# Ledger of designs, part 41: VH-VL binders against ABC transporter G family member 3 (ABCG3)

Target 1, 243 residues: ABC transporter G family member 3 (ABCG3), of Arabidopsis thaliana (Mouse-ear cress) (q9zuu9r114to356)
Amino acid sequence: IAWKDLTVTMKGKRKYSDKVVKSSNGYAFPGTMTVIMGPAKSGKSTLLRALAGRLPPSAKMYGEVFVNGSKSHMPYGSYGFVERETQLIGSLTVREFLYYSALLQLPGFLFQKRSVVEDAIQAMSLSDYANKLIGGHCYMKGLRSGERRRVSIARELVMRPHILFIDEPLYHLDSVSALLMMVTLKKLASMGCTLVFTIYQSSTEVFGLFDRICLLSNGNTLFFGETLACLQHFSNAGFPCPI
Key: E = the ipSAE of ESMFold2; O = the ipSAE of OpenDDE; V2 = 0.75 times the mean of E and O plus 0.25 times the DockQ between their complexes.

## First folded at step 25 (VH-VL; framework fv_tiragolumab)

Design t142 (from t131 with heavy chain S33K N37S, light chain H98Y; at its last read DockQ between E and O 0.85; V2 from the best seeds 0.00; counts 0 for: grease 19.1 > 18.9)
Fold by OpenDDE, last read:
Structure t142 (fold): chain C 243 residues (1-243), chain A 126 residues (1-126), chain B 113 residues (1-113)
Amino acid sequence: as target 1 above (243 residues)
Amino acid sequence: EVQLQQSGPGLVKPSQTLSLTCAISGDSVSSNKAAWSWIRQSPSRGLEWLGYTYYRSKWYNDYAVSVKGRITINPDTSKNQFSLQLNSVTPEDTAVFYCARLTYDFWSGYDYFDHWGQGTLVTVSS
Amino acid sequence: DIVMTQSPDSLAVSLGERATINCKSSQSVLYSSYNKNYLAWYQQKPGQPPNLLIYWASTRESGVPDRFSGSGSGTDFTLTISSLQAEDVAVYYCLQYYSSPFTFGPGTKVEIK
């Protein structure tokens, strides 16, 4: 996936004058992790949504998004998108939850559907939780935030997307859960899934797992490139890398 | 290379049980990327999927409605084979029976019959 | 169940000529999420099991000659043999693997005229 001169404006006062993303350029190679980093209100989520074709009606996008080198509006279903906050069914086990999704959305025999679910569970490091109730506020036993987030990702993964957009996968995760998430996603990427996700901040260890970084601030792309080049970029400018 | 070798009697009397075996080479009956299937072919019914067995943390079986209640497909991990049992056969069950691998891959989405046994004609006759 | 039909039942074509086989599904076998048709074509020669030729409606299996091509989408599909060869004499079946149970077409017998 690649984007060129991507600008997103939000409708305000009957005008599209508020630019949330300003002329952003970047790309994500297959089987890699590209992170869009930035503080709150930096436009990172908007950029992610723009790339995924999931901008709200109040938004207008300019520029171009390319998929596999072609100007393509990603057809519905060709990619996965995981919202920052996702609704899970607490009364179901992880496997059940994913299985229902598979039953409803996937073609083939039960063999394929079950297989996809199991693979998704494994891919998201949820094997030990497959038979656990997802839980919630009304349930005494439930998954922790990290597991819940991985379940949300697994739900999209059941569709076997080649591109997976994730809005803030580390949201409200502790350091251990965050690292596990990134390691899990890194493995997913190594399997050929292209990952593009947003992050507010990360530890140095997590940072090192990214292949590419798009750093946003106030809608501006401050940096885009390989993770290792980020430090150099800011160092050359006399600033520390904004991790 | 995956190979499937079928064996079993070609003649069964009405009301008896048809029994066939399919030996697998080049793959495992407990593979998580395959469902081991039986398909029959007759002039009247054409090619018809009958069912399969597969392993995903546990063993599963799915059968066609047309033979459900009469069919059993069992894996044998020790011999790396799977079998077909069809009870209470009638002349209508006369067909060439094939074992086949239903392939699966998470990322590619390949999920069709890619390898077949040589086929076994089973005639139901008194 | 998805019912598969084929036309014609039998086809006699001269060597080197084009053979066209049609397959129709009672329901769409297009999976929109992948934009793939869950339709396969099999070739069956006498005394042999079916052999996979085409999957996803238009993708040739490895080792399949270029003269075989699949086309179509949704409910209507076509297998084309651009130049019929003697070894192509067989019965050809379409298979939908979109929904359970997977169902085959009745087959089309291709013979040399």
Scores: ipSAE 0.873, ipTM 0.952, lowest interface PAE 0.5, mean pLDDT 93
Fold by ESMFold2, fold request of step 26:
Structure t142 (fold): chain C 243 residues (1-243), chain A 126 residues (1-126), chain B 113 residues (1-113)
Amino acid sequence: as target 1 above (243 residues)
Amino acid sequence: EVQLQQSGPGLVKPSQTLSLTCAISGDSVSSNKAAWSWIRQSPSRGLEWLGYTYYRSKWYNDYAVSVKGRITINPDTSKNQFSLQLNSVTPEDTAVFYCARLTYDFWSGYDYFDHWGQGTLVTVSS
Amino acid sequence: DIVMTQSPDSLAVSLGERATINCKSSQSVLYSSYNKNYLAWYQQKPGQPPNLLIYWASTRESGVPDRFSGSGSGTDFTLTISSLQAEDVAVYYCLQYYSSPFTFGPGTKVEIK
């Protein structure tokens, strides 16, 4: 996926069209992790949604998005998009939740539907939790936040997407859960899934796992490139980053 | 290379049980990426899927509605093979029976019958 | 069940000429979420089991010659052999794998004039 001169405007409170993303350029190579990093209101979630074709009605996009070098509409099921908040069914086990999702969404025989579910469980490091109730703070004891987040991603994997957009995968995770999530996502990318996701802030250890970084501030792209080039870029400007 | 080799009798009397075996080489009957199917072919019905067995943490079977209640497909992991048993056969069950591998691959989406056995003509006649 | 039909039942084509086989399904086999048609074409030569030629309506299986091509979407599909060779004498079947159970077309016999 690539984007060129991508600008997104939003209706303002007083009928002004505010530019939330300003002439952004970038790309994500197949099988890699590309991270959109920036503070709140930097435009990172808006850029993510623009790339996925998931902009709200109040937004207008200018510029070009390319998939595999061609301008192409991305069909609903050819990519996955994981919202920050995902509704899970707490009365179901992890396997049941994913299996019913597969039954409702996929064509074909039960063999392939069941197989997709089992592979999604394994890919998201959920094997030990597969027969546990999802639960929740509303009904019963259940999965912790990290496991619930991985279930939400596994749900999107049921569609077998080759590109996966994730809004804040580390949101509200402790440092151990965040590291497990990133290691899991890195492994997923190595199996051929192209990942594009947003983060607010990263630890040094997590930062080193990213393949490519898009740094945003106030809608402007401060840097786009490989993780190591990011370090060199800011080192040359006198602002070295620890890793 | 995956190869399927069928064996079993070619003549079965009406009301008896048709029994065939398919031996697998180059893959495992317990593979997570395959379901092991039986398909028959007759002039009156053409090609018709009968059912499969597969392993995903445990063994599963799914059978076509047309033969459900008469059909059993069993794996044998020790011999790396799977079998077909079709009860209460009639002359309408006369067909060439094929075993076939139905594939699954998460990332490639390769979900088709890719390898077939050589076929066994089973005639149901007195 | 999705009923598959094929036309013609049989055709005779001169060596090196184009052969065209049609397949229709009783309901759409297009999965809009992937924008893919769940239709395959199989070739069965005399005395042999079926052999996969094309999946997703238009994608050739590995090792299948370029002269075989598939087209169509939804309910109407076509297999084309651009330059018929002697080895292409066979019965050709379409298969839908969109909805359980798998169902095959009745077949189209291709022969040399």
Scores: ipSAE 0.576, ipTM 0.797, lowest interface PAE 1.5, mean pLDDT 81
ESMFold2, look of step 25: ipSAE 0.568; ipTM 0.794
ESMFold2 (binder alone), look of step 25: mean pLDDT 91; pTM 0.930
OpenDDE, look of step 25: ipSAE 0.848; ipTM 0.933
ESMFold2, fold request of step 26: ipSAE 0.501, 0.567; ipTM 0.757, 0.793
ESMFold2 (binder alone), fold request of step 26: mean pLDDT 91, 91, 91; pTM 0.927, 0.930, 0.928
OpenDDE, fold request of step 26: ipSAE 0.820, 0.825, 0.832; ipTM 0.907, 0.908, 0.913
ESMFold2, last read: ipSAE 0.537, 0.450, 0.555; ipTM 0.781, 0.724, 0.787
ESMFold2 (binder alone), last read: mean pLDDT 91, 91, 91; pTM 0.927, 0.928, 0.928
OpenDDE, last read: ipSAE 0.822, 0.820; ipTM 0.907, 0.908

Design t143 (from t131 with heavy chain N37S, light chain H98Y; at its last fold request DockQ between E and O 0.74; V2 from the best seeds 0.69)
Fold by OpenDDE, fold request of step 26:
Structure t143 (fold): chain C 243 residues (1-243), chain A 126 residues (1-126), chain B 113 residues (1-113)
Amino acid sequence: as target 1 above (243 residues)
Amino acid sequence: EVQLQQSGPGLVKPSQTLSLTCAISGDSVSSNSAAWSWIRQSPSRGLEWLGYTYYRSKWYNDYAVSVKGRITINPDTSKNQFSLQLNSVTPEDTAVFYCARLTYDFWSGYDYFDHWGQGTLVTVSS
Amino acid sequence: DIVMTQSPDSLAVSLGERATINCKSSQSVLYSSYNKNYLAWYQQKPGQPPNLLIYWASTRESGVPDRFSGSGSGTDFTLTISSLQAEDVAVYYCLQYYSSPFTFGPGTKVEIK
């Protein structure tokens, strides 16, 4: 996936005047992890949505998004998108929840549907939680935030997306859970899935797992490139890397 | 290379049970990437899928409705084989029976029969 | 159940000539999300089990000669042998694996004229 001169504006009271993303450029290679990093209201989520073709009707996008070298809108099912806040069914186990999704969305025989579910569970390091109730606020024993997030990602994996967009996968995760998430996603990427996700900040350890970084501030891209080059970029400029 | 070797009687009397075995080499009956299937072929009914068995955290069996209630497909992990049992057979069950592997890959999303046994003609006759 | 049909029932083609076999499904076997057709083609020679030729309607299995090609989408599919060879004499079957149960076409017998 690649994007060129991508600008996103939000509709104001009278006209589109508020630029949330300003002339962003970047790309993500297959089987790699690209992170869009920035502070709150930097436009990172908007950029992610723009890349995924999931901007709200109140938004207008300018520029171009390329998938496999072609200017195309990704059809439904060709990519996955995980929202920052995802609704789960607390009354179901992880396996049941994913199976339900598979039944509703996938063609084929039960063998394939069950297989996809198990593979998704494994891919997201949820094997130990497969039979656990997802739970929620009304449940005494439910999954922790990290597991819940991984379940949300697993749900999207049921569709076997080649590109997976994740909005803030580390949101409200502790350092251990965050690292586990990134290691899990890194493994997913190594299997050929292209990952693009947003984060506010990360530890140095987590940061090192990214292949590329798009650093946003107030809608502007401060940096895009290989993760290691980011450190050099800011170092050369006499500034610490804002991670 | 995956090979399937079938064995079992070729003659069964009406109302009796048809039993066949398929030995697997080059793969495991408990493979997470395969379903082990039985398919029969007759001039009257053509190629007909009967069902399969597979392991995904636990064992599953799915059968065709046409034979459901009469069919049992059992894996044998110790011998790396799987069997077919078809109860209450009639002359209409006369066919060449094939065991086959239904292959699966998560990312490609395909599931089709890629390897077959040699086939076993089973005749139902008094 | 998805009903599969094939045409013609039998086909006699001269060596080196093109053979065309058609397969139709009573329902679409196209999964729009993947843009994939859940259709396969098999070749069966006398006394042998079916041998996989094509899957996903148009993808050749490894080892299958280039003269075999699959095309079509939705409900209408075609297997083409661009230049019929002597070893191609067989019955060809289409298979849908889109929904349970697996259903095969009745087969098309290809012979040399």
Scores: ipSAE 0.828, ipTM 0.912, lowest interface PAE 0.5, mean pLDDT 93
Fold by ESMFold2, look of step 25:
Structure t143 (fold): chain C 243 residues (1-243), chain A 126 residues (1-126), chain B 113 residues (1-113)
Amino acid sequence: as target 1 above (243 residues)
Amino acid sequence: EVQLQQSGPGLVKPSQTLSLTCAISGDSVSSNSAAWSWIRQSPSRGLEWLGYTYYRSKWYNDYAVSVKGRITINPDTSKNQFSLQLNSVTPEDTAVFYCARLTYDFWSGYDYFDHWGQGTLVTVSS
Amino acid sequence: DIVMTQSPDSLAVSLGERATINCKSSQSVLYSSYNKNYLAWYQQKPGQPPNLLIYWASTRESGVPDRFSGSGSGTDFTLTISSLQAEDVAVYYCLQYYSSPFTFGPGTKVEIK
């Protein structure tokens, strides 16, 4: 996936549309993790949605988005998009939830559908939780936030996406759960999934796992490049990078 | 690399049970990437999928409606093979029977019959 | 069940000439989420099991000569042999693997005129 001169404006009750993303350029290579990083209101979620073709009706996109060199929108099943809010069915086990998703979404024999579910469970390190109820409602024991987040990502994996867009995968996670999530996502990328996700801030340990970084502030791209180049960029300016 | 070798009798009397075995080399019957299928071919019905067995945390079977209730497909992990049993056969069951591998690959979507056994003609007659 | 039909039932073609085989499904086998047609073509020579030629309607299996090509989408598909060779005498089957049960076409016999 690549983007060139990408600008997004939002309609509001004000006289003029506000620019939320301003002339952004970048790309993500297959099988890598590309992170859109920035503070709140930097435009990172808007950029993520623009790349995925998920902008709300109130938004206008200018510029170009390329997938494998073509100006084309991706079919919903060829990519996954994970919102920061998750909606899970607490009365189902993890395996059941993913299995019903596979039955609804995929062609083929039950063999393939069941195999996709088991592979999604393994990929998201959910094997120990597969037969546990998702839960999390009143009067119901359930998964903690880290496991719930991984289940939401696993549901999108059921579609066997080539590209996975994740809005704030670390949202509401403690430092241990956040590290596990990023290690899990790095492993997922190495198995062939292209990951593009947003992040507010990074620990030193998490930062080292990123392949490529897009830094945003107030809609402007401050840096785009490899993680190592990011370290050199800030070192040359006299400030240490987050790692 | 993968080879499927069939064995079993070519003549079965009506009302008896047809039994065939497919030996696998170059792959495992318990592979997470394969379902092990039986397909038959007759002049009247052409090629017809009968069922499969596969392993994903446990063993599963699915059978075609046309033969469900008469068919059993069992794996044998110690011999790396799988079998077909078709009960209460009639002359209309006369066909060439093939074992075949149905593939699965999560990222490529490689989901079809890629390797077949040599075929076994089974005649059902008195 | 998705019913597969093929035409013609048999086809006689001179060596070096083009052979065209059609396959039609009773329902679409296009999975729009991947933009892939779940259709395969098999070749069966006398006395042999079927061998895979083409999957995803148009992708040749490894070792399949360039003279074999597949096309079509949705419900209508075509296998083309651009220059028939003597070894291409066989029965050709389409297979849908979109929904269970997977079903084969009735076959098209290709022979030398």
Scores: ipSAE 0.558, ipTM 0.791, lowest interface PAE 1.7, mean pLDDT 81
ESMFold2 (binder alone), look of step 25: mean pLDDT 91; pTM 0.934
OpenDDE, look of step 25: ipSAE 0.791; ipTM 0.899
ESMFold2, fold request of step 26: ipSAE 0.492, 0.462, 0.514; ipTM 0.756, 0.747, 0.766
ESMFold2 (binder alone), fold request of step 26: mean pLDDT 91, 91, 91; pTM 0.926, 0.928, 0.928
OpenDDE, fold request of step 26: ipSAE 0.817, 0.809; ipTM 0.907, 0.902

Design t144 (from t131 with heavy chain S33K K58E; at its last fold request DockQ between E and O 0.89; V2 from the best seeds 0.73)
Fold by OpenDDE, fold request of step 26:
Structure t144 (fold): chain C 243 residues (1-243), chain A 126 residues (1-126), chain B 113 residues (1-113)
Amino acid sequence: as target 1 above (243 residues)
Amino acid sequence: EVQLQQSGPGLVKPSQTLSLTCAISGDSVSSNKAAWNWIRQSPSRGLEWLGYTYYRSEWYNDYAVSVKGRITINPDTSKNQFSLQLNSVTPEDTAVFYCARLTYDFWSGYDYFDHWGQGTLVTVSS
Amino acid sequence: DIVMTQSPDSLAVSLGERATINCKSSQSVLYSSYNKNYLAWYQQKPGQPPNLLIYWASTRESGVPDRFSGSGSGTDFTLTISSLQAEDVAVYYCLQYHSSPFTFGPGTKVEIK
């Protein structure tokens, strides 16, 4: 996936400018992790949605998005998108929840559907939680935030997308859960899944797992490139990397 | 190389049980990447899927509605084979029976029959 | 169940000539998420089991000669043998593996004219 001179405008979102993303450029190679990083209201989520073709109707997008070298709109279902806030069914186990999704959306025999679910569970490091109730709301015993987030990702993974967009996978996660998430996603990428996701900030250790980084501030792209190049870029400028 | 070798009687009397075995080489009956199927072929019904068995943390079976209630497909891990039992056979059950592997891969999405046994003609006659 | 049909029932073609077999499904076997058709073609010679030729409507199985090609999408599919060879005499079947149960076409017998 690649984007060129991408600009997104949304009415009423900002006091001084309707432009939420300003002339952003970047790309993500297959089987790699590309992170869109920036502070709150930097436009990172908007950029992610723009790349995924999931902007709200009130938004206007300018520029070009390329998939596999072609200017084409990704059809619904050809990619996965995980929202920052996802609704899970607390009364179901992780396996049941994913199986339900597989039954409704996947072709083939039950053999394939069950197999995909089990592989998704394993891919998202949820094997120990497969039979656990998801919980939430009135349920006292439920999954932790990190586990819940991985379940949300697993739900999309059941569809076996080649590109997976994730909005803030590290949202409200502690350092240990965050590292586990990134290691899990890195493994997923190594299997051939292209990952593009947003984060507010990261530790140095987590930062090192990214292949490429897009730094956003107030809609402006401060940097795009390989992770190591980012460190060098700011070092050469006499500034610390805004991780 | 994956090979499937079938064995069993070619003649069964009406109301009796048809029994066939498929021996697997080059793969495991408990593989998490395969389902082991029985398919029959007759001039009247053509090629017809009957059912399969597979292992994913536990054993599962699914059967075609047309033979449900009469069919049993069982794995044998000790011999690396699986069997077909069809009860209460009638002349309409006369067919060439094939065992076949259904392959699975998460990322490639391979979901087709890629290896077959040699086939066994089973005639139901008094 | 998805019903599969084929046309023609039998086909006689001269050596070196093109053979065309059609397959139709009662409902679409296109999986939109992957933009892939869950359709396969099998070749069956007398006394042998079916042998896989094409999967996903147009992808040749390893070892299959280039003269075999598959095309089509949705509900209408075609198997083409660009130059019929003597060893190609067989019955050809389409298979949908989109929905349970998987179902085969009735077959098309290809003979040398």
Scores: ipSAE 0.870, ipTM 0.952, lowest interface PAE 0.5, mean pLDDT 94
Fold by ESMFold2, look of step 25:
Structure t144 (fold): chain C 243 residues (1-243), chain A 126 residues (1-126), chain B 113 residues (1-113)
Amino acid sequence: as target 1 above (243 residues)
Amino acid sequence: EVQLQQSGPGLVKPSQTLSLTCAISGDSVSSNKAAWNWIRQSPSRGLEWLGYTYYRSEWYNDYAVSVKGRITINPDTSKNQFSLQLNSVTPEDTAVFYCARLTYDFWSGYDYFDHWGQGTLVTVSS
Amino acid sequence: DIVMTQSPDSLAVSLGERATINCKSSQSVLYSSYNKNYLAWYQQKPGQPPNLLIYWASTRESGVPDRFSGSGSGTDFTLTISSLQAEDVAVYYCLQYHSSPFTFGPGTKVEIK
């Protein structure tokens, strides 16, 4: 996937429209992790949605998005998109939740459907939690935030997406859970999934796992490139990388 | 190289049980990337899927409605084989029987019958 | 079960000429999430098991000559042999692998005229 001169505006009142993403350029190689990093209101979620073809009706996109060298709007079903928060069914086990998703959405025999569920569980490091209730109803003990986040990603994996877009995979996670999530996503990328996700802030340990960084501030791309190049860029200017 | 080698009798009397085996080389009957199928071919029915066995945390079977209640497919991990037992056969069960591997690969989506046994003609003589 | 039909049931074609085989399913075999039709074509020569030619309706399996091509979507599919060779004399089957149970078409016999 690549984008060139990507600008996104939001419909304003009759008086004017606001630019949320301003002439962004970038790319993600197959099987890699590309992170869009920036503070609140930097445009990172809007950029993510623009790349995925998930912009709201009130938004307009200018510029081009290319998939495997071809200019095209990405079909909804060819990719996964994980919202910052997703609804899970707390009365189901992790395996049940994923299995019913597979039954409703996948073609083939039960062999293929069951196999996809088991591979998604393994890919998201959920084997120890597979038979536990998701929980989350009032007074009902269930999975912690990190595990719930991994379940939401696993549900999207059931569709066998080529590209997975994730809005804030580290949202509300402690440092240990955040590191586990990023290690898990790095491994997932190495198995063949192209990952593009947003992050507000990153620890030094988590930062080292990214393949490529798109740094946003107020809609502007301050940097795009490999992780090492990001460190060199800010070190040469006398400023530490904003990590 | 994956190969499937069939064995078993070619002649069965009506109301008896048809029994065939399929030996696997180059793969495991317990592979998490495969299901092990029996398919028959006759002039009256053409190619017809009968059922499979596969392993995912435990063993599973599914059978075609047309033969459900008469069919059993069992794996044998020690011999790396799987078997077909079809009870109460009639002359309409006369066919060439094939064992076949059904593939699964999470990323590629290549989910088809890729390797077949050589076929065994089973005649149900009246 | 998805019922598969094929036409014609038999086809005689001169060497080097085009052969066209049709397959129709009783339900769509399109998996919209992949935008792929879960339809395959198999070739079966006398005394041999079926051999895969085409999957996803139009993608040739490795080692299959480019004279074999598949087309169609949804419920209507076509296998075309652009220049029939002597070795292509066989029975050709379509298979849907979209819904359980996987079902085959009745076959189309291709002969040299």
Scores: ipSAE 0.504, ipTM 0.762, lowest interface PAE 2.0, mean pLDDT 81
ESMFold2 (binder alone), look of step 25: mean pLDDT 91; pTM 0.926
OpenDDE, look of step 25: ipSAE 0.774; ipTM 0.881
ESMFold2, fold request of step 26: ipSAE 0.491, 0.349, 0.334; ipTM 0.747, 0.659, 0.648
ESMFold2 (binder alone), fold request of step 26: mean pLDDT 90, 91, 91; pTM 0.913, 0.920, 0.922
OpenDDE, fold request of step 26: ipSAE 0.814, 0.811; ipTM 0.906, 0.904

